# Designs tried in a protein design chat: VHH binders against F-box protein At1g48060. Part 21

Target 1, 365 residues: F-box protein At1g48060, of Arabidopsis thaliana (Mouse-ear cress) (q9lnf6)
Amino acid sequence: MKPQEEEEKNENMARKRSKSSSSLSIPLDIATDIFLRLPAKSVVRFSCVAKHWSSITTAPYFTNSFETRPNLLFFFKEADRFFVVTVPKPNRRPNESVSHTSSQILDSYQTPYPKHSCFTIKTESVHGLICFQRGTKPIVWNPTMRKFKPLRKPDKSWESLTVFLGYDPLERTHKVVAMPCDKASDECRILTLGSADQESWRTVKTNYKHHPSRGNRKNNYGPCRCINGVLYYLAEIDRHRLIGKFAFLGHSNVKNSLPMWVLEGEKKGEWSTYNFLPLSHYDRRLEFHFKLIGITNDGELIYVPNTVFKTFEVIYIDPIRKTFSLVKYEGVADKGFRQRNGLGEDKPLRGIQYSPNHVETLLSL
Short names: E, the ipSAE of ESMFold2; O, the ipSAE of OpenDDE; V2, 0.75 times the mean of E and O plus 0.25 times the DockQ between their complexes.

## First folded at step 8 (VHH)

Design Db (from Q1b with D30S Y100E E108W; framework vhh_6qgx_2; at its last look DockQ between E and O 0.02; V2 from the best seeds 0.00; counts 0 for: pae E 8.7 > 2, placed apart)
Fold by ESMFold2, look of step 8:
Structure Db (fold): chain B 365 residues (1-365), chain A 122 residues (1-122)
Amino acid sequence: as target 1 above (365 residues)
Amino acid sequence: QVQLVESGGGLVQAGGSLRLSCAASGFTFSDYAMAWFRRAPGKEREFVAAISSSGGYTFYTDSVKGRFTISRDHAKNTVSLQMNSLRPEDTAVYYCAADEWGEYDSSWYDYWGQGTRVTVSA
């Protein structure tokens, strides 16, 4: 059966990643289950990079994210159905360090999912799109338009790959970047989403042989971030964790591929480590009930419940302003939602995946 | 390199039969599902039939069920489409395609043949 084959493939890849990552040596304060999927150093480094790149993130005329409220997308499989829910990020009043509010969901639907696809191997939402994989075939998803688009394999000889999704704000196009993940390579493939006449993979060379953060396929969806046409992702060279970057072409009248640059460890003066306080510092009663899943474009930590049964609450923490916001979302997980969607009332929703920073797009795939 | 070469097309009277064949090379045939698609004059390409990589499962579009039979021969690396009780509306160029998992939508297939023309006269 197709779901069973998908589950077995995911389990095998996850097993390989666990074994490959056992040699990590840098101590860092990891407070939640989601920290295990996103290393604490990646979360801290990304926040430091965002503050260091403040001129990039505060250039609103090239990035529309300031105009669109970021939403949290969550989705899960049940039987042969794929359920998708979009919830808004609440607006917090000034001068409140703690708030508890309620909000309605923005949208929900169910759909058949692409067969043999693994949704735990996915990118972050980038300008309204998410990229998954089926084997070595990338699949682009537009949750707003409820469409999936398979892409040609980047290289038919590759047995494994890591896929990243970026956006070039000057061209106003998405870029899909593929790298082999079973061995170090100094070549990658890039595909520009756009007219059918231009959707072919091109090869670009990096400055160093490297591979994505682990030596397997499972870690394709993150941690990564695209900022003003530059893709930042976690990589490894000679067992050292580093942040890779890849600039997309978009300069007028000049064709250029930005070379890969790599920092080794924490010894370079260009990067700093921040340790954010654990969830228990803000509210000790929540320590074992929530997990970190990511950060908003504004630098807020997002915690979701470990178990979603009859209620759905999300915690947003601004670690700089030291604010805490808990939002109860109505219209999901309750009796009405379960009845409307043919879901059982006596068990938790299972296998929930989350994608922060989702904006709506009408892009036709 | 991967090649799919169709053969067996031609002109046939309504009610007649044809057998299409597709020879595959340049890949491990047993790892791929195989499919037939067709494009009628003035219409979009449509799914006709598919067979799993093992040969254990076959799928057909509704308009051809009971009339067409897809099969594969792992020794010869070929997939065949036996077309019986042909109708004028079966007139089309028939394409062989390969994908590791098989699908109804042509956008999922990476490998295609050049096509073979089938014309069914009234």
Scores: ipSAE 0.012, ipTM 0.450, lowest interface PAE 8.4, mean pLDDT 69
Fold by OpenDDE, look of step 8:
Structure Db (fold): chain B 365 residues (1-365), chain A 122 residues (1-122)
Amino acid sequence: as target 1 above (365 residues)
Amino acid sequence: QVQLVESGGGLVQAGGSLRLSCAASGFTFSDYAMAWFRRAPGKEREFVAAISSSGGYTFYTDSVKGRFTISRDHAKNTVSLQMNSLRPEDTAVYYCAADEWGEYDSSWYDYWGQGTRVTVSA
């Protein structure tokens, strides 16, 4: 067998070996489609496995397209740890006026509490991001990515400020809005997240001098709500409380009615007030143990326990249908949870903060 | 009834030391982060230091870092603030406070003491 035939065989084998490394590169479109259908947690994990996948999952076209169902996110601090739990909202059972169900948690993790970062919740979850405030510095948090991004102070001269988080559906960008809250001002600072100019606050003037409310950690998940790119917030103008376009579940200490302001969709700027039945209407005993934290996107009032010991239960009430749903979330605050997380058995979970309607985002901060 | 009682305040010369103590009662002490705030004459109340409910984590305002140390005793339901290298600018009424998280913002604290006066002379 002539030496030339062996060389051709070796070249053909080398060519065949080079062709066989056809890295089954999943076409970009197919890969994208697959990832869009995966849980965020899975996507994050896969992104860590291959650079190619990471390139897809970090691309703006992907991050903008990635959407999950709204869930209930809650978090709390214990010692130097930050605990984050995501639970699903159960599906409505239209035929049942009263229901008791059990559900599993979707995700749970702990992370070190950011050093030197005591922060207060200032915003609701907006397209997967939450904004905190540490003194006069905003902090943007992506629970899915487990990342915190401190922002620069919007104005050096400001001694007190409040922060809102919005989403521009046209630009598909998050915007952090800062306003002074100690004095009436017509100045806002706006930072667009994800932009090349992420470090620059732009100044926007409002039509009126006002000072927005900072909200209350105990009563709500933020003083501001973003609806279709519009920020609604509570503010004071000349000692008059002007409710910006936000549907505020006002904790009116009015024992007998829950006033809700609803933005009526068709006419820009018209608010309707609805009086809903208090929790006591359904069960008088529950009123002392549960607190209202907000409303789901589908119109259910969310009640959470004042104190969490061995179980975690959430009440969903449809005020229109007058349905009551008690959901027990397994794996939260129970013995197993506590053991896994190094928490004491007899100590209540304290300071739990809630973010209803939380969606996951893969946005890099 | 919830009570926070501060003690240990007084007059001290610049460079001196004081130890403040706060005795807590009427609530589950171990469930709360404890903090010290201070209010100087003509100024707003400001955060000084906080300690987590377990005592494993502490926070300080920048101006007191390295000089002040916050600690707590679960057995005695007390929180302490060791203040070293005191400066005239540290002159204030110091308040003990309790919160679930230990926030910088005083508005989130549920319980407050009456305060103890610290005066640092030049």
Scores: ipSAE 0.129, ipTM 0.567, lowest interface PAE 2.4, mean pLDDT 83
ESMFold2 (binder alone), look of step 8: mean pLDDT 85; pTM 0.863
ESMFold2, look of step 10: ipSAE 0.012; ipTM 0.439
ESMFold2 (binder alone), look of step 10: mean pLDDT 84; pTM 0.864
OpenDDE, look of step 10: ipSAE 0.022; ipTM 0.449

Design Dc (from Q1b, 18 letters changed; framework vhh_8cml_1; at its last look DockQ between E and O 0.12; V2 from the best seeds 0.00; counts 0 for: pae E 9.4 > 2, placed apart)
Fold by OpenDDE, look of step 8:
Structure Dc (fold): chain B 365 residues (1-365), chain A 122 residues (1-122)
Amino acid sequence: as target 1 above (365 residues)
Amino acid sequence: EVQLVESGGGLVQPGGSLRLSCAASGFTFSDYAMGWFRQAPGQEREFVAAISSSGGYTYYSDSAKGRFTISRDNAKNTVYLQMNSLKPEDTGVYFCAADEWGEYDSSWYDYWGQGTQVTVSS
């Protein structure tokens, strides 16, 4: 066999060996489908493993399609650390008027406390993003991605402002709305979140002069809610508190009823008032220890402890079904949690902020 | 280097007045809200007053309201705390602090002075 035939055979074998590195490339569609079914945490991890996967998980088609179940997110600061915890809402038990359940946390992490961040939630979680305010600068936070994006001041002349986070369902974009708080104004600034190069504040005029009310820091209820692309917020006009299209769970000192305004029907803009039973109706002892923080997407009132010490319990009340559910979340604030995180044993966790109905998003800020 | 230097503290009788000053350097003073905090012996540091970057907005603790006035001179990079009708309970170390916004919570402030002692005693 002539030496030339062996060289051709070796080259053909080398070519065949080079072709056989069939990079087990999972087809894009299959990979996408798989990733859409994974927890966000897992997707983020996988995106770090391979560039190809990262390209999928960062693509707009993927990020827009990625949906998770709404959960309860809460966070707090200890020293220079920012703690973030996500807990699941338990499934409703249809046949039990009163239930006590235990649940595990979905995710927990700590990060250095971001500079220029405000610890007060200004809005509910909106499609996985949360907006903070540090002075006159908004900060957008993606808890899933653990990223903070400080935004530029909306207006240099504004000394006091409020920011709201909304989502435009038509454009499929997050928008930050800023309004001055110190004086009535018909001017708003809107920033559309997107590519870094395209983010700019636009001026929009409102039909009336108003200023958003500064939510009471004590009231964990973000002064703003975004529903189907509409921002509902508390505002003042000529010293009159106008309820913007907010379903405002007013802490009326009314001991006996919790009035809630519910927007009925997207089209008619009609508000209905519901009187909910106070927590004391279910257990008088709980009224002093728990505070209302919001409503789940499925219509349950969420109560959290005023002070979190060794345990973390959340109360879910369905006002329609008149069901009461107490959920103990394991691994939160307990000895193990504190030890792992270098927290003191005998100190309450303070300054906890809550974001109900939090969904995870892989959106890059 | 960022520096905040407090001055004007001292001993005063109940009902007396003091004016504290804080001189700032090492940062763009006009871009920062300024705050005053105080710490009594054995107590936690507490918020007293803050003023926005332009001076257009001020806010006070409940204990300070009506008695204390915070002001600033951006040309001099100085923030002031005029304290009137001083009480023994006002005794403590007073700290000047800088923040982009100004908060009630001291943990949000980026820069701190060394403090100046205020003693209200008969």
Scores: ipSAE 0.019, ipTM 0.339, lowest interface PAE 7.0, mean pLDDT 80
Fold by ESMFold2, look of step 8:
Structure Dc (fold): chain B 365 residues (1-365), chain A 122 residues (1-122)
Amino acid sequence: as target 1 above (365 residues)
Amino acid sequence: EVQLVESGGGLVQPGGSLRLSCAASGFTFSDYAMGWFRQAPGQEREFVAAISSSGGYTYYSDSAKGRFTISRDNAKNTVYLQMNSLKPEDTGVYFCAADEWGEYDSSWYDYWGQGTQVTVSS
């Protein structure tokens, strides 16, 4: 165990706060999953200490996110129509501790949508694409090109699966990964988008039989993150929670193995959790009206309203710099938006789903 | 083995009527939406009509609306396309397709028939 590890359970500067991990992006992905499991109306207050706070804010990933300027998508279904709204993320580096601003939406559109179709589990936005499931059929969505591409089932005999989306920066291709989730398995299927084998799944063996964790949240998305060609996802082996790792870089398609890590967050030496201040720390009234939906690539917590009626406000919190930003977005949910889109003014928008970290792509599905 | 077998195509004069049928086997028909698509020589396959698995919702292309009627009989595992007021531009091969959810874009459909020729002579 490292002498610099500050795991402490009692009264000192970092009471019960601990971090044994380096400043790699992996701890932020773990924090994302922890916060996404909290109740929608409140966030349990946690305290954490990071070994290298300044290292996180100066890392190339942090500065590259500023240059990329990803957007927040939200979308919902009303009757036979599918509505999509894109809003810009505010500046990641505010100089003030508290900010209230106003911004315009970047784009909105609607398309026809079959009444009996429904959203199920979806992935986060990965290099401009989102993947969700309709039963066991994966469906890739390019919000920029406004197109959905259903993929063939990975295996017609599978009754249940979880789908993940990744991106290989060396090949510049997206990978769709499917794993059975009703029974522990060491097999998965991988499909590369945008190539001659786009309709062809290949089998890859993992190092261990496991269950991937699938989303059972109201928003129907599973916790995973792809970083530099490596897919990280939550999994279970014999009811022990673990982080699965799947590297796309240099994979062959027949005999590859997926290395498995053991998450040791309650044991010393490898992992820790980040604890963040709840919304009530910044304004007690907000905890009743906002819910946490994710984290930006810059490490900011994103809170959205529980209901969207006449206004749309989003809260961004940097838990490391302890800053708070509330942005009111104009051009959505208001009278003009509702009239232009044939929506009633007498009820909240329902069934809204969100995808942070969306960037545009011209990939033709 | 999933099979979709179209029938009822043929040669008709402009203004005439024709009824296409598609018999389905190898899957639970009542779980699937059904669609009709057509392809003229040298053109891409285009959407004509679709019907939900229950038969409660129907969809038509702009060119088919008001002239064509899609229907299904789940007891006979058959989907139909009644085509009235036919025009020369309706000429092409008509394909039956099946998909769990039903869509107007051909890329959503998993299963396809071999097609039946419809020719509307001027």
Scores: ipSAE 0.006, ipTM 0.273, lowest interface PAE 9.4, mean pLDDT 68
ESMFold2 (binder alone), look of step 8: mean pLDDT 83; pTM 0.846

## First folded at step 10 (VHH)

Design M1 (from Db with G56R; framework vhh_6qgx_2; at its last look DockQ between E and O 0.02; V2 from the best seeds 0.00; counts 0 for: pae E 9.6 > 2, placed apart)
Fold by OpenDDE, look of step 10:
Structure M1 (fold): chain B 365 residues (1-365), chain A 122 residues (1-122)
Amino acid sequence: as target 1 above (365 residues)
Amino acid sequence: QVQLVESGGGLVQAGGSLRLSCAASGFTFSDYAMAWFRRAPGKEREFVAAISSSGRYTFYTDSVKGRFTISRDHAKNTVSLQMNSLRPEDTAVYYCAADEWGEYDSSWYDYWGQGTRVTVSA
């Protein structure tokens, strides 16, 4: 009985050394640190690759710690596509009163949206989320996650309402606030995002009846601003008193001045009114081509073009320092952009809406 | 599918009256402001009137103030334009449009009707 058969058995056992791919499990703390330093887009991609990574990136401790620089986000609709572009705010050049610079876009994408939908921006980006209003229903959008969350109507009886988006820094939660705007009311509805009962509106009463402003899609960014967890908004009491503390009141019919409310110091509720120079002070020609959309966190006025055709330029003005910065953003609205996105060359981009001070968030809606 | 269907156009003598109607379907009518625009021969489309989603607020171009009245019926999903004291300069194709806010600028309106022709003779 031939000895040769025994040798072959022994060799085959040796090869099954199971390459235990020692999945070098990166410690949680190290992984977290790494992810916090990555672009949001990269983090989202990694979250799709492994469940373990997803568990890190979806954890509250991570999402709360993830911070990005404020940028300018704008979007527009074309047919059944929703186009989203993020451009960086240029760094201030303290030694230059007038500057002309060029910048590249940070990110752009398109996503399908439901047919027969209209998204009207209501507030600036608040900790990475944007609130829209469709008729009497609010929609919350996370541009980073490319997710939309339609909300229920706050009150069945309300025919006209305004919606605000705020952030509670203590609870670390976003809150959607809705108020009727067709009549004086002391009622508001508050919905807390991320709560187990995301469909329930809490009723809160104000101390007075008032008419909050609905805002204007074309001429102003929104009817409110969230500063350190407090919503400041324009409202009328008895049609005679404006109770509104805006850092930005929008375009005044006053040709020669730009009235603004400025929050003074760290004390809540101390506002001063300032009259700043209009855009025409810097260049009379620009006033006809640009519109004011808001103010950056660092106090620069943001002017965007009324019509976007072949180029996209934004003007940043520091009204205190009296500095003027024109930034041309390359890769927006130009031939290349249009070709990449399947847009026609002969038509201006229409219905562009802007969200200043946009930061990225990984919050799941 | 969203549809806006205008009706009520026609020929009328100066000083006469017409009532335009627009029937809306395919969207939540109560959530949208409704408007009328017009395009005269050789001119650009211009804003005529708008009514808020609730019907509480109405807006008019200056040239039609006091003569035209916009209204809406939520039960029927219709918007109407009562045109009184018509003038030859009111001659145009009239379009019904829907928007979230009821802007003066036509570029914000997503939904349009095919239009109805109004001719005012001298």
Scores: ipSAE 0.019, ipTM 0.433, lowest interface PAE 4.1, mean pLDDT 82
Fold by ESMFold2, look of step 10:
Structure M1 (fold): chain B 365 residues (1-365), chain A 122 residues (1-122)
Amino acid sequence: as target 1 above (365 residues)
Amino acid sequence: QVQLVESGGGLVQAGGSLRLSCAASGFTFSDYAMAWFRRAPGKEREFVAAISSSGRYTFYTDSVKGRFTISRDHAKNTVSLQMNSLRPEDTAVYYCAADEWGEYDSSWYDYWGQGTRVTVSA
């Protein structure tokens, strides 16, 4: 006879049965598994309708486990509104060298926006976030969660700067890096998104004074790429152009510093150049109507139309396997889309920006 | 120099109405979204309402939907907040704010007024 053991067993059994029999109540493990299998749009929608589900979908273990395929992000401003469309990358390479297919968009939305654009300077998409700036104010955007977060200016005395966005895969945190761009400097500022207390900029010294490359006036987009916790960006040292490298690695630096290593030189034999076949090689009529905007993580060249009027088509070319794929995306630019969104039908869409390799993230800003 | 000046606050009985006004100067008014925020005693500043630069889109926090109306007058460079069916929990200092982006988060707004106090008595 073991009264304490029997009583404890009965209480555990009762709690388990009550948990399973609750109306519209689902055990946490089961609910988490269900949400992890849904598209990000569905997860966001369910999180908006109930606090219980929002608690599940915002928990660190859920957001760190949520994984989606990379997509192409398409966004533009019209009047005082900001339009965002997410289109899926086509499935794996077809068995055929040439394909023409149609696909539905994954998501579209609009938000209010000032007449003047504030996203003319942006970074690439890094683990689902995009950072751009208005003057010296950095702005972080989560297109999946449809939220923008302006950050404190890195230094009010800086009259010109460039921001970059990186991701530390060990800490699973995003880092915003700001550098002065008026002159060569060995000083930059780093801000960790979602850090404790007050998110603030810390000063980091680099091994070399350098000048990050700014874009042209028409292309004042700061080029960068974050790969496995390392930020690569164009820079100049003593009139030589090189690729800067900034590592975010997750082991701690107690001095509020992260190691940074720069690659030297655009010199003979240090970097390979690649010559891609022109678009006219695949279809001569397309040469004057499409432009190259980037490369997928799988190595496919992405061409978008110069003008988006009544249709939206994207060309994906694998230059190694020599495949060509044209995808017409339904639900954007057409008459129905324009009418639903109050857009004019007589003019092409203007000021379109693209961000390839965009993954969806549930991170709250 | 940018300036936002609120007016129209005061003491009112529950169920009553007030109209707040904010006069803007020092920037091109038609290029900015305008918003109202409020801070109740012992609480954080919270979003109340915003209106896009064109005036076409309005946004409201859930607790004021159907009771408050934001509007703007481009000829007078003013934004207004009509507050109807006031409740004691609407008691707060109300702030006018301007930003090119109409956002719910106060950290987006670089320009703020000094505030006007609204007190709703039971």
Scores: ipSAE 0.007, ipTM 0.227, lowest interface PAE 9.6, mean pLDDT 70
ESMFold2 (binder alone), look of step 10: mean pLDDT 84; pTM 0.862

